# Designs tried in a protein design chat: VH-VL binders against q0atu2. Part 119

Target 1, 119 residues: q0atu2
Amino acid sequence: MLDKKARIRTSREYRNVFEKGKRLSGRFLIIYYVENALDNNRFGFITNKKIGMAVIRNRIKRQLRAIVREYQGQVKNKHDIVLVARAGIGKSSFEGMEKDYIAIMKKAGLFARNANKID
Below, E stands for the ipSAE of ESMFold2; O stands for the ipSAE of OpenDDE; V2 stands for 0.75 times the mean of E and O plus 0.25 times the DockQ between their complexes.

## First folded at step 6 (VH-VL)

Design u39 (framework fv_recibokibart)
Fold by OpenDDE, second read of step 7:
Structure u39 (fold): chain C 119 residues (1-119), chain A 121 residues (1-121), chain B 108 residues (1-108)
Amino acid sequence: as target 1 above (119 residues)
Amino acid sequence: QVQLVQSGAEVKKPGASVKVSCKASGYTFTGYYMHWAKQAPGQGLEWIGEINPKSGGTNYNQKFQGRVTMTRDTSISTAYMELSRLRSDDTAVYYCARDKYYWDSLYFDYWGQGTLVTVSS
Amino acid sequence: QIVLTQSPGTLSLSPGERATLSCRASQSVSSDYLHWYQQKPGQAPRLWIYGASSRATGIPDRFSGSGSGTDFTLTISRLEPEDFATYYCQQYGDSPLTFGQGTKLEIK
């Protein structure tokens, strides 16, 4: 699980990312990202009803958190990043989700080209 | 090793409430959702609901909505399931089960030993 | 809700025989969300197959899971005495989570 300081928690924080950040769309994810004034990255997760029932949304959130956790050390620092799950993500595999995350983060310039899973 | 240890058997009268506990060990309690399932004598399994031990958020089977309350005490890594307004058909073994996600799947990888709740006049 | 129907309700076989257990879903379920549990009398269920076809840790290779869509199968190639138990399929694809009614595999 992500540390508390690595989490976007307030509506204000989310709004800041959405209003001031850049947006990139992947196959299963949309990311909004903006530089912050901190020494660490913060992550937020959005899953809406288009994804599916609550159990599915929760599953997706858990999986996204797991992915973010595995790669957090390879993400450029001082960013607030919000992951928005797209409707199709409910039918995606974990690997597909992970692959999409890596691809979109690389495209955003937030991820190293040689990013690999961190144990 | 991961262990889920549940409270002992309960005998209740109709209309009463029962609160079953599930103590977790061997892993980070707040890192995994906890589920509860019901198994009536000689019957199959029925999902009751889930709780996020971190936030306390819950999702219940509509069948039990209004009668079930799931809580947790993170300080002792214990989940609770309370069932109120008990009736005879609530007689069953109740299980807690840890929610595990791995790759593409999400399943119950560890179960408590079960708690028998008997409701009789 | 997604209803899982298992068949047969009871399967009576002898050690060494092949067992085929079916789980049919009322609507399509992703293979990632279909699991099997084994339960013996007086014990809690135990994860057996996850994601339709993946054996849980410690599960012998005589067990195999297959299927997609609405039809899933658990197969035991050659029954051992310890395999006689009740097997439940379960879906995690939609709320509420649901189980099949179980197939009791008993010794003939």
Scores: ipSAE 0.026, ipTM 0.676, lowest interface PAE 5.3, mean pLDDT 91
Fold by ESMFold2-Fast, scan of step 6:
Structure u39 (fold): chain C 119 residues (1-119), chain A 121 residues (1-121), chain B 108 residues (1-108)
Amino acid sequence: as target 1 above (119 residues)
Amino acid sequence: QVQLVQSGAEVKKPGASVKVSCKASGYTFTGYYMHWAKQAPGQGLEWIGEINPKSGGTNYNQKFQGRVTMTRDTSISTAYMELSRLRSDDTAVYYCARDKYYWDSLYFDYWGQGTLVTVSS
Amino acid sequence: QIVLTQSPGTLSLSPGERATLSCRASQSVSSDYLHWYQQKPGQAPRLWIYGASSRATGIPDRFSGSGSGTDFTLTISRLEPEDFATYYCQQYGDSPLTFGQGTKLEIK
């Protein structure tokens, strides 16, 4: 799981990212992101009813948290980042979500140049 | 009623800069993203980028990165797009458009009337 | 980036006929993020169909959108004089947001 300090927890914190941040849309994900005044990154996750039923939404949230955790060391420090799952994510594989995450984070300038070469 | 009113036509020389305005009315200006798009004469639409009027946060199409700057003035509900180092292929009608976003959809429900920018030597 | 290719580039028809406009994406696009705009000469584009199949407010029943994956269609069941315009498809299934080159619907 992600460390408590690496998670966006409150409605106010989510609202801050939406209101102050930039956004970038990928195939399965939209990210909202803003620099924070902390020395670490924080992540939030949003899934809504258009994705599917609760069982699907809960699966997607777990998979997104796993992806973020796997790549957290490659994210530029001091950012609050909210991942919003898009409707098409329900038809994606775990690998498809992972590739989209990497692509959008690189496009946003939030990943190290070599983030796609983990081996 | 929702309206987006853009500044008038501009004629510029190559190498100059142009700043187009888009004044919003009839809605909460800071509640909706504003986008800019380009349409060269007789051609289709091309997305330039977007701005969050509340924060001033921007995202630009990489094709225009380094030449475009988007800003806003919330006191007069106006968004701006400045394009620098103008070239002849920047001759186009430039549109502002409001993004109607409900978590899962991104489309433009209202557009400005367009601003013709002509770059000519 | 996702490239949207519209066909035909120009469609010449008479009022009363059926029009079928195609939009093909270079990569699969969720239908939720495929939209259509109408543009008349000297005017700004206007939202026409969003999410591949939902008519925008005030758009007549004769317009319908359909499609999924890479192939999307805008159909006008019986053309009226005011329908002759250029139609653009648009995707935001992936950044950057892109538009098709447009299909110009003109009077024969």
Scores: ipSAE 0.211, ipTM 0.769, lowest interface PAE 4.8, mean pLDDT 88

Design u4 (framework fv_recibokibart)
Fold by ESMFold2-Fast, scan of step 6:
Structure u4 (fold): chain C 119 residues (1-119), chain A 121 residues (1-121), chain B 108 residues (1-108)
Amino acid sequence: as target 1 above (119 residues)
Amino acid sequence: QVQLVQSGAEVKKPGASVKVSCKASGYTFTGYWMHWAKQAPGQGLEWIGEINPKSGGTNYNQKFQGRVTMTRDTSISTAYMELSRLRSDDTAVYYCARDKYYWESLYFDYWGQGTLVTVSS
Amino acid sequence: QIVLTQSPGTLSLSPGERATLSCRASQSVSSDYLHWYQQKPGQAPRLWIYGASSRATGIPDRFSGSGSGTDFTLTISRLEPEDFATYYCQQYGDSPLTFGQGTKLEIK
């Protein structure tokens, strides 16, 4: 799971990202993002009822957090980023969600220069 | 059951202040923002502002800034809106409304019944 | 401030007819933040459609919302007597939050 410091925790913080941030849509994900005044990034996750039952929404949320954690070091510092799962994400594989996340983060210009390095 | 119950009608003189209350029940009061809106007789709705009951933080529509104060009392799950220096065009029904937090549109899912404030000489 | 303009101001229609209500924004509004409320005389507004197209709990399927950008529409496919009311659109995208001036549906 992500460290406490890397999580958007309050409704006001979510509202700030939605109202003042930019938006980019991917295949399974929408991201909203805005620069923050902190020295770290923070992430929020939204899985709405249109996706399905609570068990499915909780699974998706857990998987998205795992993906974000894996690529956390490649994200440009000082951003609040909210990931919103689109309808249909429940039919995606883990790899499908991961590839969509990488694509939208690159398109948004949120990955640092060394983000293209591979293991 | 979620319920927002507002205080009763008030009649005020120009220049006076009015304080309207909104008592919440059926949910965690500090978990949702509370908004206030104005509706003059025969007219549409106008947003006044919002308060976070947990922190007490507020955001006001600039049109009312300097005349409106929003507060809350968490011990009785009640939000307040005070409007000062009343004018005749402040005559209106005032509503409180609960704000859904999630990005799922940030909308007013429950409303109080309204409080009529009449400002007359 | 985002100005929402609703048209027409008043519609006089009969039960069984189709109603189409327009809401136009002075600048682009994410559909996620465009909502519709119904209000009857002497009553508080009630959430009717949220996020441009999602019906609130208990709202009949004859109601549908659509639109994006600056143009949004509320459609009632077949009016029932209980549908005659004033409908307000609202945006929650930018501060200050704003409502349209309302469209009043009245019985012919």
Scores: ipSAE 0.000, ipTM 0.555, lowest interface PAE 11.6, mean pLDDT 85

Design u40 (framework fv_recibokibart)
Fold by ESMFold2-Fast, scan of step 6:
Structure u40 (fold): chain C 119 residues (1-119), chain A 121 residues (1-121), chain B 108 residues (1-108)
Amino acid sequence: as target 1 above (119 residues)
Amino acid sequence: QVQLVQSGAEVKKPGASVKVSCKASGYTFTGYYMHWAKQAPGQGLEWIGEINPKSGGTNYNQKFQGRVTMTRDTSISTAYMELSRLRSDDTAVYYCARDKYYWEDLYFDYWGQGTLVTVSS
Amino acid sequence: QIVLTQSPGTLSLSPGERATLSCRASQSVSSDYLHWYQQKPGQAPRLWIYGASSRATGIPDRFSGSGSGTDFTLTISRLEPEDFATYYCQQYGDSPLTFGQGTKLEIK
């Protein structure tokens, strides 16, 4: 899935993104994002009980990591980004989550447009 | 007790800029996002944007992007909204309002009293 | 962007009557992110109902909110004189955050 160095893992690191970052809300996702002092991007994932039971929350986390991994090369370098799943995400399709991710990342200015992407 | 106190009414000419302030008290200023909204005379509310008071990070509604700048001064718990290149349709009451910035429900539990900005020749 | 359409634009009623205010979204909105505000002339808006159905602190139980998807309703079971105001729905189910145009509740 995602390389360990590309994951935000500690509570302190999550707090740093929330406190120092910007926020942008999509339909199924909220992202919090801040430029980091590293050579790479890092991603964090938060699912809360509003989404549903643990089995649903775990599925959502795995699907979000897969989406992030697929679009990793299009994300502007040197950012810490936390994805917070919104209550409605548990009823979404994988395609719905993917479209929301692309849309919100483009709105945040963190993502190259698909039309401009080189294979 | 939570209070958001805004600066007084302004009268500006077309093409000028206006800077409205919102002084927060009764809570941890850096614990809540601050938003700004516009209400033209006899009209409904329109969201302008938000600022994270801890970082200064902002997100603006595209309708205002390029003309609005939001800032804050944490030493005096005050948020600012500056609107440039004023037009007659910028005449409105401008409100500040707070929300929690974590993944909780996004609603405005406290609002400033409003600042009337009149743009006239 | 999600457009919120409130109806009616103006609702003229007498104290003691029931009021039903509608808010329709152009796209589905999670009820967790649909809120209502009350605004009286010359005053700032005040949070009234959050998450479609939860009353804010101090709001009388004659007020109730309901709805899901694209259709949301604010109901006042027995109007009191102080209830005559403009009510706005607001969504943050998607960016940008938007408000409805408001329903003005006025004395008949």
Scores: ipSAE 0.227, ipTM 0.774, lowest interface PAE 4.4, mean pLDDT 87
Fold by OpenDDE, second read of step 7:
Structure u40 (fold): chain C 119 residues (1-119), chain A 121 residues (1-121), chain B 108 residues (1-108)
Amino acid sequence: as target 1 above (119 residues)
Amino acid sequence: QVQLVQSGAEVKKPGASVKVSCKASGYTFTGYYMHWAKQAPGQGLEWIGEINPKSGGTNYNQKFQGRVTMTRDTSISTAYMELSRLRSDDTAVYYCARDKYYWEDLYFDYWGQGTLVTVSS
Amino acid sequence: QIVLTQSPGTLSLSPGERATLSCRASQSVSSDYLHWYQQKPGQAPRLWIYGASSRATGIPDRFSGSGSGTDFTLTISRLEPEDFATYYCQQYGDSPLTFGQGTKLEIK
C-alpha cells in the first residue's frame, strides 16, 4: 500500500495537477504530471464508469497502485502524478498495464531509460 | 458559440520558419487542450501535437519533434504553432482543433478554418 | 503507432443509395476512442461520429457508426446530395493520435 504521504488526496491537489501539469496518453493510461514543492512524489488514480462496474474499477485501482508501488523508487522525485485509467484497461492483463505504465512514464521522462522491474 | 480563427496564408522559402496563430472564443481558453493537424494537398490528416493552454505543457508527434514549437498567449486566448527548417513537404493546410475533454472523449469538436502554408524556392 | 486503413479509397454512389465505409485498425482500439470526421473541399473537418457510434450534434440519423476491436464502419442509409464528401476515421486509443487516409464519397 502506498504511503499516505505518497498519495494525492484532495480535490484541490487533483485539480492542480490537471490544470498546471502535462499529460501523456498511453494505451491504457493517461498520466498527468507536474512538479511539486515537496521532497517526495504523490500519486493519484482516476477511474470512470467507462471502465466498467464498481468492482472492476476497484480492481483496476488496486492493480495500478501495485504497479506504482513497485516502481516508486525509479520515478524522478518531486512530482505529482495522476493516473487516469482509459477505456479498455479492464480487458488488459496486469502485465499489459505494467508495460503501458513503464512505457508512458519513460516517454514522459519520469523514468530512467534503464528502468526495470524490481524483484 | 465556440470559434477558432486562424491566421492567414503564408508563403515561405525552404529553411525558413512559420508561425500560425489560432484565436479561440466562446469558451474558457485555458480549460481545453489545443491540437494541431497537418493536411498536405490532396492528402489526409496528420496529428502534429497538443498544448495545455493553462500550463503551456506540450506533447508533439515524434515526426515533428525538434522542428515544432507550440505556445499560447492566455491574455488573448490565442494558440501558436511554429514550424522551423521548412521544406517543400511542409506545404499543407494546418488546422488547430479543440480537444473535447482532458481525460475523456478525446476527439476534436471544433476546428479552425485552416492556414495554408506554402514552401517553395 | 496504430495505423488506420480506410476502404474503399473512393466510393461512387448515387443519391438514395446506401453507403458503407470501413476503417480498419492495425491493432485493437476501444470504441470510445474511434471517431469519424466529414470534410468537404476547402473546409475544415467536422466531427461526425464519436465513440464509434454516437452522432455529433446536428448529424442526421441516416448516419450511423458501428464496430469494435479493429473493424469500424460508418453507414449512410440513404445518401443525400450534401453527404458527398471525404470521411476520415481517427483514433486516440494509443499515442500518437492517428487518422485514416480517408474515403472520398463522390456522386456517380
Scores: ipSAE 0.496, ipTM 0.871, lowest interface PAE 1.4, mean pLDDT 93

Design u41 (framework fv_recibokibart; at its last look DockQ between E and O 0.81; V2 from the best seeds 0.00; counts 0 for: pae E 3.8 > 2)
Fold by ESMFold2-Fast, scan of step 6:
Structure u41 (fold): chain C 119 residues (1-119), chain A 121 residues (1-121), chain B 108 residues (1-108)
Amino acid sequence: as target 1 above (119 residues)
Amino acid sequence: QVQLVQSGAEVKKPGASVKVSCKASGYTFTGYYMHWAKQAPGQGLEWIGEINPKSGGTNYNQKFQGRVTMTRDTSISTAYMELSRLRSDDTAVYYCARDKYYWEELYFDYWGQGTLVTVSS
Amino acid sequence: QIVLTQSPGTLSLSPGERATLSCRASQSVSSDYLHWYQQKPGQAPRLWIYGASSRATGIPDRFSGSGSGTDFTLTISRLEPEDFATYYCQQYGDSPLTFGQGTKLEIK
C-alpha cells in the first residue's frame, strides 16, 4: 500500500505532471515526471482499455503500486511521477514490470540511492 | 494543414555550434512532443531526443548527452536543436518530427523537410 | 539499447513482384511500438505502418505489416514504380528510440 500523501489523486494534479514535466518510455511503462514544490514524492498510475479488462487493469495497478512502494526510498526527493502502463504490460510478469520500472527510473536520473537492490 | 518547416543548410567549422529551427503550423504546438533525428550522408536515422513544448522538459539519447540542447519558443511555435563542439561525423541532415503528447500510439506522423549541416575541416 | 537489423540491405526487384522486408530486434519489442517509415532520396521519412500492422492514412492496401517479439516484416504484394524507396523500421518501446539501418528497394 502506498501512503496517501505519496499518491497523485486529482485530474488537475495528473494534468500538471503531463503539462509541466517530461517523459521517458520503457518496455511496459511510460513515465511522466516533474519536480514538485512539496517535501515528498507523489506517484500516479494510469491503465487504459488497451491493456485489457478491468480485472487485468486493477491487477496491474496493484502490482505497480507494490513495486513503487518497495523502491520508494531510492527515488530522488520532490518529484511527481506518473506511471502509464503500456499495452504489452498485461503479458509481463511481476519481475518483468519491476525490472522495467528500475531501468526507466535509472535512465530518467530519478534514483538517488543504490539501484542495485535487485542484483 | 500540418507543417514543420526547418531552417536552411549550414556550413560550420569543427568546434563550432549549430542551432537548427523547426517552425510548426496547422496544429496546437504545445499539444505534441517534438523529436529530433540525425541522418548522416548515405546512412540511416538516429534519434537525438525529445522536448515537451509546454514545459521545455527534455530527454536526450545518451550518445548526444552533453553536446545537444533542445529548446522552444511557444510565441512563434518553433523548436530548436543546438549541437555544440561540432565534429566531422556531425555532418548530416537533421530532422524534426512530432508525436502524440499522451501515451497512445506514439509514432512520428509529421516530419520537417530536414536541415543539412556540413562540418568542414 | 535495442538494435534493429534490417535485411536485406538492398532488394532489387521489378514492378509487379512481391517484396518482403525484414526487421529483427535484439530484444523483444511489443508490436504496438514497432513502426515503418518510407524515405525517398532528398525527402523526409514518412510514416507508413504503425503498430506493426496498421497502415497510416493514405497508404495503399498492397502494403502490409506483421510480426511480434523480435521478428517483423513489411510486405508489398505487387510493386508499383512509386514504391521503390528506402524503408526503415523503428521501435518506440524502450528508450533510446532506435531505427533499423534501412532496406533500399531498387528497380532491377
Scores: ipSAE 0.707, ipTM 0.892, lowest interface PAE 1.4, mean pLDDT 91
Fold by OpenDDE, look of step 8:
Structure u41 (fold): chain C 119 residues (1-119), chain A 121 residues (1-121), chain B 108 residues (1-108)
Amino acid sequence: as target 1 above (119 residues)
Amino acid sequence: QVQLVQSGAEVKKPGASVKVSCKASGYTFTGYYMHWAKQAPGQGLEWIGEINPKSGGTNYNQKFQGRVTMTRDTSISTAYMELSRLRSDDTAVYYCARDKYYWEELYFDYWGQGTLVTVSS
Amino acid sequence: QIVLTQSPGTLSLSPGERATLSCRASQSVSSDYLHWYQQKPGQAPRLWIYGASSRATGIPDRFSGSGSGTDFTLTISRLEPEDFATYYCQQYGDSPLTFGQGTKLEIK
């Protein structure tokens, strides 16, 4: 799991990202992101009932957290980023989610310029 | 009642810039993303980009990247789309459209009446 | 990007007939992110069907949407004179948002 310090936890924090940030839609994810005044990045995750049953939603969250953790060190610092799972994500493989995450983060310019990512 | 009212028709020369406005009423302007679309004469629709009226954050279609600038004035609930370095194929009707949700379904439930922009030498 | 191809380009029918409009996506699109709009000459597009199968407010029940994956359909069971217009499908299953090229439904 992500460190407590690296997580968006409160409704107010989520609202701040949605209201003040930018968004970018991918195949399986929509990311909302905004600069923060911290020395670290924070990530939030949203799954809704359209994704599926609670077991599925929890699985998706677990997989997304794993993906975020894997690439955390390559993300530009001082950002709050919320990942919203889209309806089709339940039918995607883990690799598909990862690919979508990488693609959308690149498009958003949130990876460090020297980051080594798979195209 | 939700309404989006756009500015009037424009005639521009190649290389010039045009700025179209979209005034929103009947809802909380900052609560919904605003989109812009292009429709060339007799053609279909093309997505230009979106703006978060609350923050001013934008996301553009790569095709228009570098030539389009979307802004807003929250004090008068008005969104703006500026297109620079105009060329003949920019001749089109431009629409603003309200996004229904932040992240669900993402369809356009209300549209402006459109603004004709003609680019000719 | 996801390309939406509508067919036919033009559909000529008479009032009272059944109309079937197709929208094919170059790759799979969740039904939640496939929508239809109606547009008449000189007017802005109007939301018609959302989420592939849900009628927008005020849309008559003679209109129906269906489909999944890459194939979507808009059906008009019995055409009324006011139904003759151009219909566009639209997807936001992936960036960038895209529209079909439209099907013009004209009176025979």
Scores: ipSAE 0.487, ipTM 0.869, lowest interface PAE 1.4, mean pLDDT 93
Fold by ESMFold2, look of step 7:
Parts: C-alpha cells; sequence; structure tokens
Structure u41 (fold): chain C 119 residues (1-119), chain A 121 residues (1-121), chain B 108 residues (1-108)
C-alpha cells in the first residue's frame, strides 16, 4: 500500500497533473506526470470504464498500486504521476502490466539512475 | 469553427534551421495537445512529437530528439516547431494537428494545411 | 515502437468495385487505438475511421473498418470517384505514435 502522503487525493490535484504535465502512452497505460513542489512523489490511479465491471476495475487498480509500490524507490523524486488504465488492460497479466509500467516510466525518464530493482 | 493555419513554404540550405508556425482559432488553444508530423515527398506520415500548450511540456519521437524544439505563444494561440541542422532528407511537408487533452478517444481530428520545407544546396 | 505495414501499396480499381485495405501491426494494438486517415494530393490528412470501426462525422456508410490484435482492414463496399486517395492507418497504442506507409487507391 502506498503511504498516505504519496497519494494524489483531490480533483484539483488530478487536474493539475493533466493540465500542466506531460503524457506518454504505453500498451496498457497512459501516464500523465508533472514536477511538484513537494519533497516526495505522489501517485494517482484512474480506470477506463470500458475495462469492465467495477470489481474488475478495482482489481486492476489494486494490481497497479502493488506495482507502483514495488518500484517507488526507483522513481525520480518530486513528481505527481497519474496512471490511467487503458481499455485493453483487462486482458493483460500482472506481469504484463508490470513490464508496461517499467517501459513507460523509462521512456518518460522517471526512473533515477543508480536505482535498484530495475532491469 | 476549428482552424489551424500554418506559415508559408520555406527554402533552406543544409545546416540551417527552420521554424514553422501553426495558428489556432475556433477553440480553446490550451485545451488540446498540438502534434507535428512530417511527410517527405511521395512518402507517408511520421510523427515528430507533441506539446501541451498550457504548460509548454513536450515529448518528442526519439528520431528527432536533439534537433527539434516545440514551443507555443498562448497570447496569440500559436504553436511552433523548429528543426535545426537541416539536411536534404528533411525536405518535406510539415503538419500540425491537435488531439484531446484528457479523453480516451485520442485521434487527430483537425490538421493544418501543411508547410513545405525544401532543403537544397 | 509499433510498426504498421499496409498492403497493398497501390490498389488499382474501377468505380463500383469493392476495395479492401489491410493494416498489420508488429504487435497487438487494442482496436480503440487504431485509426484511419484519408489524404488526397495537395491536402492534409482527414480523420476517416477511428477506434478501428467508427466512422468520423460525415463519412459515407460504404466505408467500414474492422479488425483486432495485429490485423485491421478498411473496406469500401462500392467505390465512388471521390474515394480514390491514399489511406493511412495510425496507432495510438504505444509511444512513439506511428503511421502505416499508406495504400494508394487509384482509378484503373
Amino acid sequence: as target 1 above (119 residues)
Amino acid sequence: QVQLVQSGAEVKKPGASVKVSCKASGYTFTGYYMHWAKQAPGQGLEWIGEINPKSGGTNYNQKFQGRVTMTRDTSISTAYMELSRLRSDDTAVYYCARDKYYWEELYFDYWGQGTLVTVSS
Amino acid sequence: QIVLTQSPGTLSLSPGERATLSCRASQSVSSDYLHWYQQKPGQAPRLWIYGASSRATGIPDRFSGSGSGTDFTLTISRLEPEDFATYYCQQYGDSPLTFGQGTKLEIK
């Protein structure tokens, strides 16, 4: 589970990332990201309604939170990052989501050099 | 009515730079991403990159990284694409195009008329 | 990156004939992220089909799109003179965004 201060919580915080940030598309995810004025990273999660029923969308969110928690120490500090699950994510495995997350975060330049636990 | 009007054709020498403009009207300029694409004579389309016009944040196709700079001036609703160290294979028509800010159905719904850039000795 | 390969490169047909244009992706693309554009000489591309199968506003119902995974098609059931143009598929499924090389549909 992500620490309370590492969560994007309000609509205003989400809008700030969408409106002032950058974005990148991956196979199963779109990320929106922006530098923040904090001393830590924050993460937000959005599921696309086309993924399926609420129970499926909630499972996807839990899986993405677990992936983010695993790699959070490797992420460059002072960023707000929103993960948007794309419609096709329901057909992916946990490992597929994880691979996509790693790839898109590398493309965005969001993994710090010398970070442990990334290939 | 949405309209994207690009600057006129340019002729440049190898090694020079070119800056193409794309003036938007008929919509809220800072509410849509702006993209740029290249089409060499008789060839297909190649994506160059995008800019968030509200913040100025950019993401470029790695093929163009280091030679392309995208900017904008929100006071005149205009996006710019500058390509440096021009070479003969940069001869092409360059298009601006927009897509939605947030939403799932992302596609290029409006395009500029294109700007021909010719690079010749 | 995802490479889109269109076939045939050129398709020569007469008005009234059926046309089938193919777009193959180097890896799976969700249909929501595959789009088609039409381009005539001297003009900008125009959005034609989005999400693999949805027609853009004002596009005649003789155009239909289909496909999933790596294989997508654009079909024109009965060609009209105005349909002769180049058609590009485009993916928004992974950065960088990519286009197919195009299929030129020309009058025989």
Scores: ipSAE 0.570, ipTM 0.869, lowest interface PAE 2.2, mean pLDDT 90
ESMFold2 (binder alone), look of step 7: mean pLDDT 93; pTM 0.946
OpenDDE, look of step 7: ipSAE 0.456; ipTM 0.864
ESMFold2, look of step 8: ipSAE 0.364; ipTM 0.816
ESMFold2 (binder alone), look of step 8: mean pLDDT 93; pTM 0.948

